# Ledger of designs, part 11: VHH binders against p49116

Target 1, 238 residues: p49116
Amino acid sequence: EGPLLSDTHVTFKLTMPSPMPEYLNVHYICESASRLLFLSMHWARSIPAFQALGQDCNTSLVRACWNELFTLGLAQCAQVMSLSTILAAIVNHLQNSIQEDKLSGDRIKQVMEHIWKLQEFCNSMAKLDIDGYEYAYLKAIVLFSPDHPGLTSTSQIEKFQEKAQMELQDYVQKTYSEDTYRLARILVRLPALRLMSSNITEELFFTGLIGNVSIDSIIPYILKMETAEYNGQITGAS

## First folded at step 12 (VHH)

Design l12
Fold by ESMFold2, fold request of step 14:
Structure l12 (fold): chain B 238 residues (1-238), chain A 118 residues (1-118)
Amino acid sequence: as target 1 above (238 residues)
Amino acid sequence: EVQLLESGGGEVQPGGSLRLSCAASGFTFDDYAISWYRQAPGKQREWVSTIGWSGDTNYAESVKGRFTISRDNAKNTLYLQMSSLRAEDTAVYYCARSYGTFLPRDYWGQGTLVTVKP
């Protein structure tokens, strides 16, 4: 059985809505976020090991880890997205929404702590200069997490995760042979992803969704959407 | 009240052209992605084309190069210019709205019939 990922799974090219509006607004942020979410879900869909688990398991895995994949995507695409500018606009929008909805001071502190954690995570990944291969394997490790509740085929999922870890180790040792501890430094960043709240991510990036739907409820729709609807987001073509 | 109203359907000969319109009302048209879908008798509805709120366009492979989607935000109207029509293009054509290009479609028009006669 061959490698878990091929070169086609390394390419991760996000195309932003164009042109950027004069004033960043909830629609621009939600469109940008939905493009990243689509790219992340279809990246997962393209992996033969993921396909082999079957449709019900695919949906369960993505529902369990979409926020972690999304957060890795934010870190990988932070420069293309101008993420710092988007987060500043979100803070302004959140202040207006709080005044209208009279959100509690405790909620405000919780959301601001999440924004700080997100910025810290993205900065730490940038300082490590994580490359596209490393991101692809980190995403695979996150995707094939066997410890989420309600999963079937957990022994097979665990084997795929172990394979992703081994392939990452081989890649890092080969490519960064003079940096003995690079793998350890990279892997130590993963626990921070489990501390990211999917509820707060929805509030930060997906405000304006109609009907108060959660992202995990629309995942089957995104997984079934035709790739051609968003040309250039899956293949990384120039 | 949100409404999407398609028009411009009809009968056309193979190789002919037709322009569909979708008039929108009851919402801020400029802030939405709008899509065309079609459904032939006995088949599932299939995606044809989408134009994002920022104007970028995407097409199904079966219509690429033959169909052109456009929007006029001043008129709150979506268009589909159809050229080089074939029998396989016969279907009811629907427009649909979504907040983001890849988010669920939350409103659909009633459709307009396009028939390509041999």
Scores: ipSAE 0.261, ipTM 0.620, lowest interface PAE 3.9, mean pLDDT 84
Fold by OpenDDE, fold request of step 14:
Structure l12 (fold): chain B 238 residues (1-238), chain A 118 residues (1-118)
Amino acid sequence: as target 1 above (238 residues)
Amino acid sequence: EVQLLESGGGEVQPGGSLRLSCAASGFTFDDYAISWYRQAPGKQREWVSTIGWSGDTNYAESVKGRFTISRDNAKNTLYLQMSSLRAEDTAVYYCARSYGTFLPRDYWGQGTLVTVKP
């Protein structure tokens, strides 16, 4: 079999809403987050191995790992997104909620810690100067994680994960031969993703969704989207 | 109550132009993305274009360069300017609302028929 990923899977270009407002409101944050999520799903859908798992398995898999993929996306697109500014805006919105006594002290702490974790993770990735290939492989590793409850085809998923890991290793050895421990430094960052709450991430970035819209419902919607619509929207002009 | 009402459909010759409108009511128009879809006879509904709340636009490849989506928030109206129309553009055109560009459409109009024929 050929490689898990090709050069086409390395490209990960996020287009932000334009123009950027002076004040980042909930809509801007949600739209930006939605675009990142969409891009992540688009990336996943473009992987032949992912396609081979079938629609039901794909949906379950993405539901299980979307937060990790999203977080990696935040790190990768931090500059384009002005992530620091977005996070600051989120904090400001939270302050309003605090003033209105809508959150318990424990919840406030939990949410603030989550924001800190996100920022710290992204900063750590920036310090490592992770390139596009490395991000692609890392995303593949988290995507093809067999250790989520309720997954089918776990053996195949595991094989794909191993393949992703091997390709990452080969890439790092080839590209960064002078840095003997780069691979280890990169992989050591992955556990941080598992410590992040998907629920809190959803609340922070996707608050304000109309009706009963949830990430859980958005994921299958995106995965089942027609190719023409999917491609048209991802390549559309801002 | 949320309502979307399409208008402007009709018969036009190949190469001609037509402007569709979608009048929105019952919600804060400027908070939402609005999209155009179309359904040709015997075919599945297909996405045509989306304009976000910020004014960002996207187009299907089949209509890119020929169609222009726009919105007037003051009038709560969505537009689709169609030019260089082709026979394959014949369809019922629908507008649909979503909170974001990439989020599910939750409300649809009844559609307006566009027929392109000599």
Scores: ipSAE 0.530, ipTM 0.797, lowest interface PAE 0.9, mean pLDDT 92
Fold by OpenDDE, fold request of step 14:
Structure l12 (fold): chain B 238 residues (1-238), chain A 118 residues (1-118)
Amino acid sequence: as target 1 above (238 residues)
Amino acid sequence: EVQLLESGGGEVQPGGSLRLSCAASGFTFDDYAISWYRQAPGKQREWVSTIGWSGDTNYAESVKGRFTISRDNAKNTLYLQMSSLRAEDTAVYYCARSYGTFLPRDYWGQGTLVTVKP
């Protein structure tokens, strides 16, 4: 068997809506988020091991880990997205809801803590200077997580995760030989992803879609999208 | 009620040009992405082009450089300028809306027929 990932899986280029508005409205935020989600799923679909799991398993797998993949994507694309500005805009929009007493105090706290966690995670990844290969392997490790409830083919998923881990280890050892503890420092960031609520993430970044479409419905839609449409939209965006 | 109505289809010779229109009503047009699809006889429906709410555009590889998608929000109208038409472009063309560029299409028009033949 060949490697889990190839050099083609390292590229992860997000294109933001253009032009950027003076005021980051809900549409801009949702569109940006949907593009990131789409890109992440496109990346997953490009992995032969992922394809080998079949559509049903793939759907379940992505449904289970989309928040973690999305968050890693936020970290990786933080500069291009101007993530700090987006988060500030989200907070600003939330202030209006707060003033209108639409949220409980506890909910406000939860949402603000979540935003803090997102920012902190992205900052921590930036401080580590994570490169494109490392992000690719981290995403693979997150994607092929066998410990989500309701998954089928868990043995295969576990095998793929192990392969991703091994390849990451080899890469780090080869590329950063002077830093013997880099791998450990990188891997210890992954637990933070599991502490983040997918529901809150969906509400923050996809609030304009609430009541119309859900991430759960979007995932199978994207995964079943025809190859021509899929590739055309990811590469032909201008 | 949400409505999308395509027009502008017809018969044209290879190398010719056509401009399709999609008139939208019953919703806030500028809040949505709008896409063109086409379906040839005996074939599956295929994506042609999308224009986002911000004006971003993308195209299928088969129509790049030949087709141009645009929108007039003041008129609630989507356009598809087709040039250098080929026999393979023969199809019923549909417009569809979605909240985002990469999100599911929830409303479709009835379509307009484009026939490219000598």
Scores: ipSAE 0.560, ipTM 0.809, lowest interface PAE 0.9, mean pLDDT 92
Fold by ESMFold2, look of step 13:
Structure l12 (fold): chain B 238 residues (1-238), chain A 118 residues (1-118)
Amino acid sequence: as target 1 above (238 residues)
Amino acid sequence: EVQLLESGGGEVQPGGSLRLSCAASGFTFDDYAISWYRQAPGKQREWVSTIGWSGDTNYAESVKGRFTISRDNAKNTLYLQMSSLRAEDTAVYYCARSYGTFLPRDYWGQGTLVTVKP
């Protein structure tokens, strides 16, 4: 009926833990990642079409796509997060694990390949100079994906995805009219998101959490957080 | 093993002040964000304030400007300085820990009662 997204959905401001430690550690990485995850989930929660699907469908949808939203968030906020520095710290940690013979060579190779894929994705998005509107529509396209197994209301989800695609096309054609191939270049980046492993993302960014809980298990908590608590947590004390 | 023990509650007149403490043991206090929550009789538990492991503070709108959260990592203690207290502040106050500001609270104290007597 109205547009799928409004200007309020374009703003995506990540605040980092302060101060940044001299040497990055698990606490800083996990706090930074949790802030991005939270911001991404509350962005999704704020969309009227998402709200219209109902709580069970919302939780299922976010559980299915959280890693894709998180990866888009990493690309969008790579500069603010100093993502290259975080990934370098993770690589050093992995090399210590090799030294202590704590991980199999196959697992380390798998994790390093994931890091390379993530870096390549973020670099390709930076090269294209993806703007905030484009990120918002790309996030909506991955959020409203009917392809995930176990979803209900897939016909309605597909209609919302088509609307997000249409609105992205309209935006790109109006804003970048001189760049005939921009939409196509943007859309061909999306398949890379499905190659990202949620299990490895948890290991890379949420290692202080993994053991007894998973991101899958905390999604209902994040989605239900009271608006007053959320606003207080993001506005700070000073 | 993990323990959070609140203290400092009591009865106070409107406009008065109290300082709550939360003594932590059984874990590395420095690594956690610590929050205050409160629950008035018959109401849902509500968030009051959080202090991150790095010292950043956040407050609910209802207490901003009146309450101050702080931590002393050397003493493994969280504080809540409450001033300009109102009848609406009457509640059991709980401290809770989380590994990150936006991650679930995985341990809660037993609470300390604050009563603002009209």
Scores: ipSAE 0.246, ipTM 0.624, lowest interface PAE 4.3, mean pLDDT 85
Fold by OpenDDE, fold request of step 14:
Structure l12 (fold): chain B 238 residues (1-238), chain A 118 residues (1-118)
Amino acid sequence: as target 1 above (238 residues)
Amino acid sequence: EVQLLESGGGEVQPGGSLRLSCAASGFTFDDYAISWYRQAPGKQREWVSTIGWSGDTNYAESVKGRFTISRDNAKNTLYLQMSSLRAEDTAVYYCARSYGTFLPRDYWGQGTLVTVKP
């Protein structure tokens, strides 16, 4: 059997809305986030193993891990996105809400801690200098996680995750042979993803654009999108 | 009430050109992405093009280089300039609204018929 991922799965190029405004408004932030989510799902759809799981399982799987995939995407695309600037803008918008007494003290704390966790995670990944292959394998490990409630085909999902882990191990050993503990340093970052709230992420990055529509409802829409439309919106961008 | 109204359809010869319009009302036009779709007889509806709130555009491979999507926010109108038309472009063309370029379409027009024949 062939590898889980190929070189085609390493490419992960995000196109930001143009032009970038001087002031990053909620619309810009949400559109940027939407594009990243779309790209992440496109990436997942391009994996033969993912396709083999079937539409229902795919939907459930992505619903379970979209926040982790999204966060890895933020880390990977941090420079292109100007993530620090986006997060600062989000904080600024939050500050306005605080001044207007629209949020409870506890909620403010939760949101600020979440933003801090996101920034810290992305900084840690940058410090590790994670490359495109490593990101691809990490995303695969996160995607093919069998330990989410309500999943079907968990044995198959587990096999795919193991394959992703093995391929990552092989890659790191081959590419970074002098860094004996690199694999461990990379993998130890994954638990941080599970500690992040998907609800807060959705609120910060998507509420201004989606309104009353949930990410859960958007996921099956994107996954069921016709291939021509899907590819056209990714590759036909101008 | 949100409304989208397509116009500009008609008969045209192969190689000809046609310009479609989609008039929008009942919402803040410049906050939304707008898309063109088409449905040929006996076929499923297919995506043609999208223009985002920022003006970014995307095209289906089948129309790339021949069709141009644009918008006039002052007039709340979407356009589709079609050139080098082919028989396979024959379809009812629809415009649709979405909050984002890659998000679900929530409102649709009634469509306008384009027929490409000798």
Scores: ipSAE 0.622, ipTM 0.830, lowest interface PAE 0.8, mean pLDDT 92

Design l12
Fold by ESMFold2, fold request of step 14:
Formats: C-alpha cells, structure tokens, sequence
Structure l12 (fold): chain B 238 residues (1-238), chain A 118 residues (1-118)
C-alpha cells in the first residue's frame, strides 16, 4: 500500500546531447527524442505498481501508451529541448520536400496538422503552468489506461489509474486550494493525447532509426536494458 | 554493405595492456554511436563502453578507470585501450553500432578474443 508515486517519480530531468549543433539536424533531433523516450520508459519502470504487473504486461502497457507518455514528456520538457525550434526545423524540412515534389500533398497535410495539434497541446499545458507533480500523475493516469486493446490485467490497471486520479485530486486541492476548477482544466487536456498519431510522431522525431523500425520494436530493448548499462549510459550527470 | 571488423585481441599477462580496434566501412561512421561489448565463456554478453556520434563516452562500472574508448572519424575506426587487465576481462570483444546512444544496436562485428592469463 502507500502512495502510487513518491518524490523520486516527480523528478524528470532530460539531458540534451552536447553540444547543440549550429544547425539542427536529423541526428540531433533523433538523439534528443530518444533520450526523452528512454527517460519516459525508465520513469514508468521505476513505479512499484508498474513493476507489480510483470514484464510481459509492462511491455504491452508501454507499447499501448508510449506516444501519449512521449507527448506529455515533450510538453513538460519543451523549454529544455527547444521544442519550438525543433518543430520549426522540421516544418522547413517538409517545405523543402514540397518544393522537390518528394511527398504527397495529403501526407504533408496530415503531418502539418499533427504538428499544429502538438504545438497547441504544449501551449495549453504551458498556459496552465502544469507543475512536476501534476505531470507525474498525468503520466500515471495515461500509463495505467485499462481500455487499450490487447491488455491483460485490466481491472488491476484500472485500480492503479483510480489511485493516480485520487492522488492528483488530493495534490491539486492542497496545493491550489484557491483554484476550484484547476483539476477539471487539467484533465480535459488528456483526450487530445489519444488523437496523436504514433506513426507521425515516429516520422517527426525518430527519422534515421535503423530502417523503418517502429518504436514498438525498441520498447522491449529499452525496458530490458541492464541496470549497469542504463546507469553508465546516463552519466551525462557527471 | 556495412562491416565492422575487430582486431587487436590476444593473450596478455594480468596487469597488462591491450588496444582493440574496430574498422568500419559501408556507412557514414561519423553519424553513429559505437559500442564495445564482451562475452565471456558461459556468460551473457555485457556492455563495456559507448562513444556517441559527438564524442561523449560512457563506461560500465567494471571497467571505469582502466578502459578508454575513442574514435578516429577520419579513419572510420573505433578503439578500446585496455589497461590493468584482470582475469575477468577474458572474453570475446565485439563492436556494435547504433544510430543513437539509447537505440538498439543494428550491426555487430565478428569479435576478437582477449585472454588474460591467470
């Protein structure tokens, strides 16, 4: 028993590749995005409730929700990542592809609409001044979503989600007691996450992965990484 | 086609030094993170060290202070300088590439044997 999340789950420190290149390129964008994905997956792995579901369920759950977690991470880390600059670079790259007649007009329209939705989501979260505790509970609500197809243990997942919702409610009530509708304003942002396309997120941020490798295929690799390798790979804190 | 060819393995006395090389061809070496892994007989393959496309280096705790990874992008070559070698460093050493530090390794070399005498 005890709280679903502790203070260790609130810390979400993204370290960027160093140094930032003079001109943003596909490699920098992909490395930056991969670090956020890695941080998000290991954040989930660190939660005792998540650990309790077992490794096969962990992989299935993360495969179902990774794009929503990633999008919340983009919003939370937008300033550290210089996300607006990254998106502007992507838009310019897409405009060059139109000039060179390399993509269909329909595909480019889909991608631009996705970029617009992502920017609007991040802007709305910034306008609400969502804090680190709120982000942690929102990620937990998204992670423990029992309604994704193909999941096992859905009643247990639902109970963890309810616990996350309860703890968020308690936190908001205590911390923002003068703002009666803050919880409602925060929660109404979440449905937009289900409209984000994982396919387009891969194209925007993970261009240059080996072949057309989907994030689905790398999730088991990230979740199974040995503790020693994981700690060594994050020595950017040194 | 992608090739990674390790060399420099051999026998060495405890406390000795050895330098491994990994010659790369068939891809833009500068764009990849490159890692060393090792596999001792009867053991799982374990990560040793990674050097990122920008030159950042990371090491497993078991080799910190004794091993140094480096790359020469002009020669498309990865190096592992090993010193203060111990019997537990005996293994086949592999180089592997990945597009990002935290992304799957998509190609592996054939390996080079390092034997540290008891």
Amino acid sequence: as target 1 above (238 residues)
Amino acid sequence: EVQLLESGGGEVQPGGSLRLSCAASGFTFDDYAISWYRQAPGKQREWVSTIGWSGDTNYAESVKGRFTISRDNAKNTLYLQMSSLRAEDTAVYYCARSYGTFLPRDYWGQGTLVTVKP
Scores: ipSAE 0.222, ipTM 0.588, lowest interface PAE 4.2, mean pLDDT 84

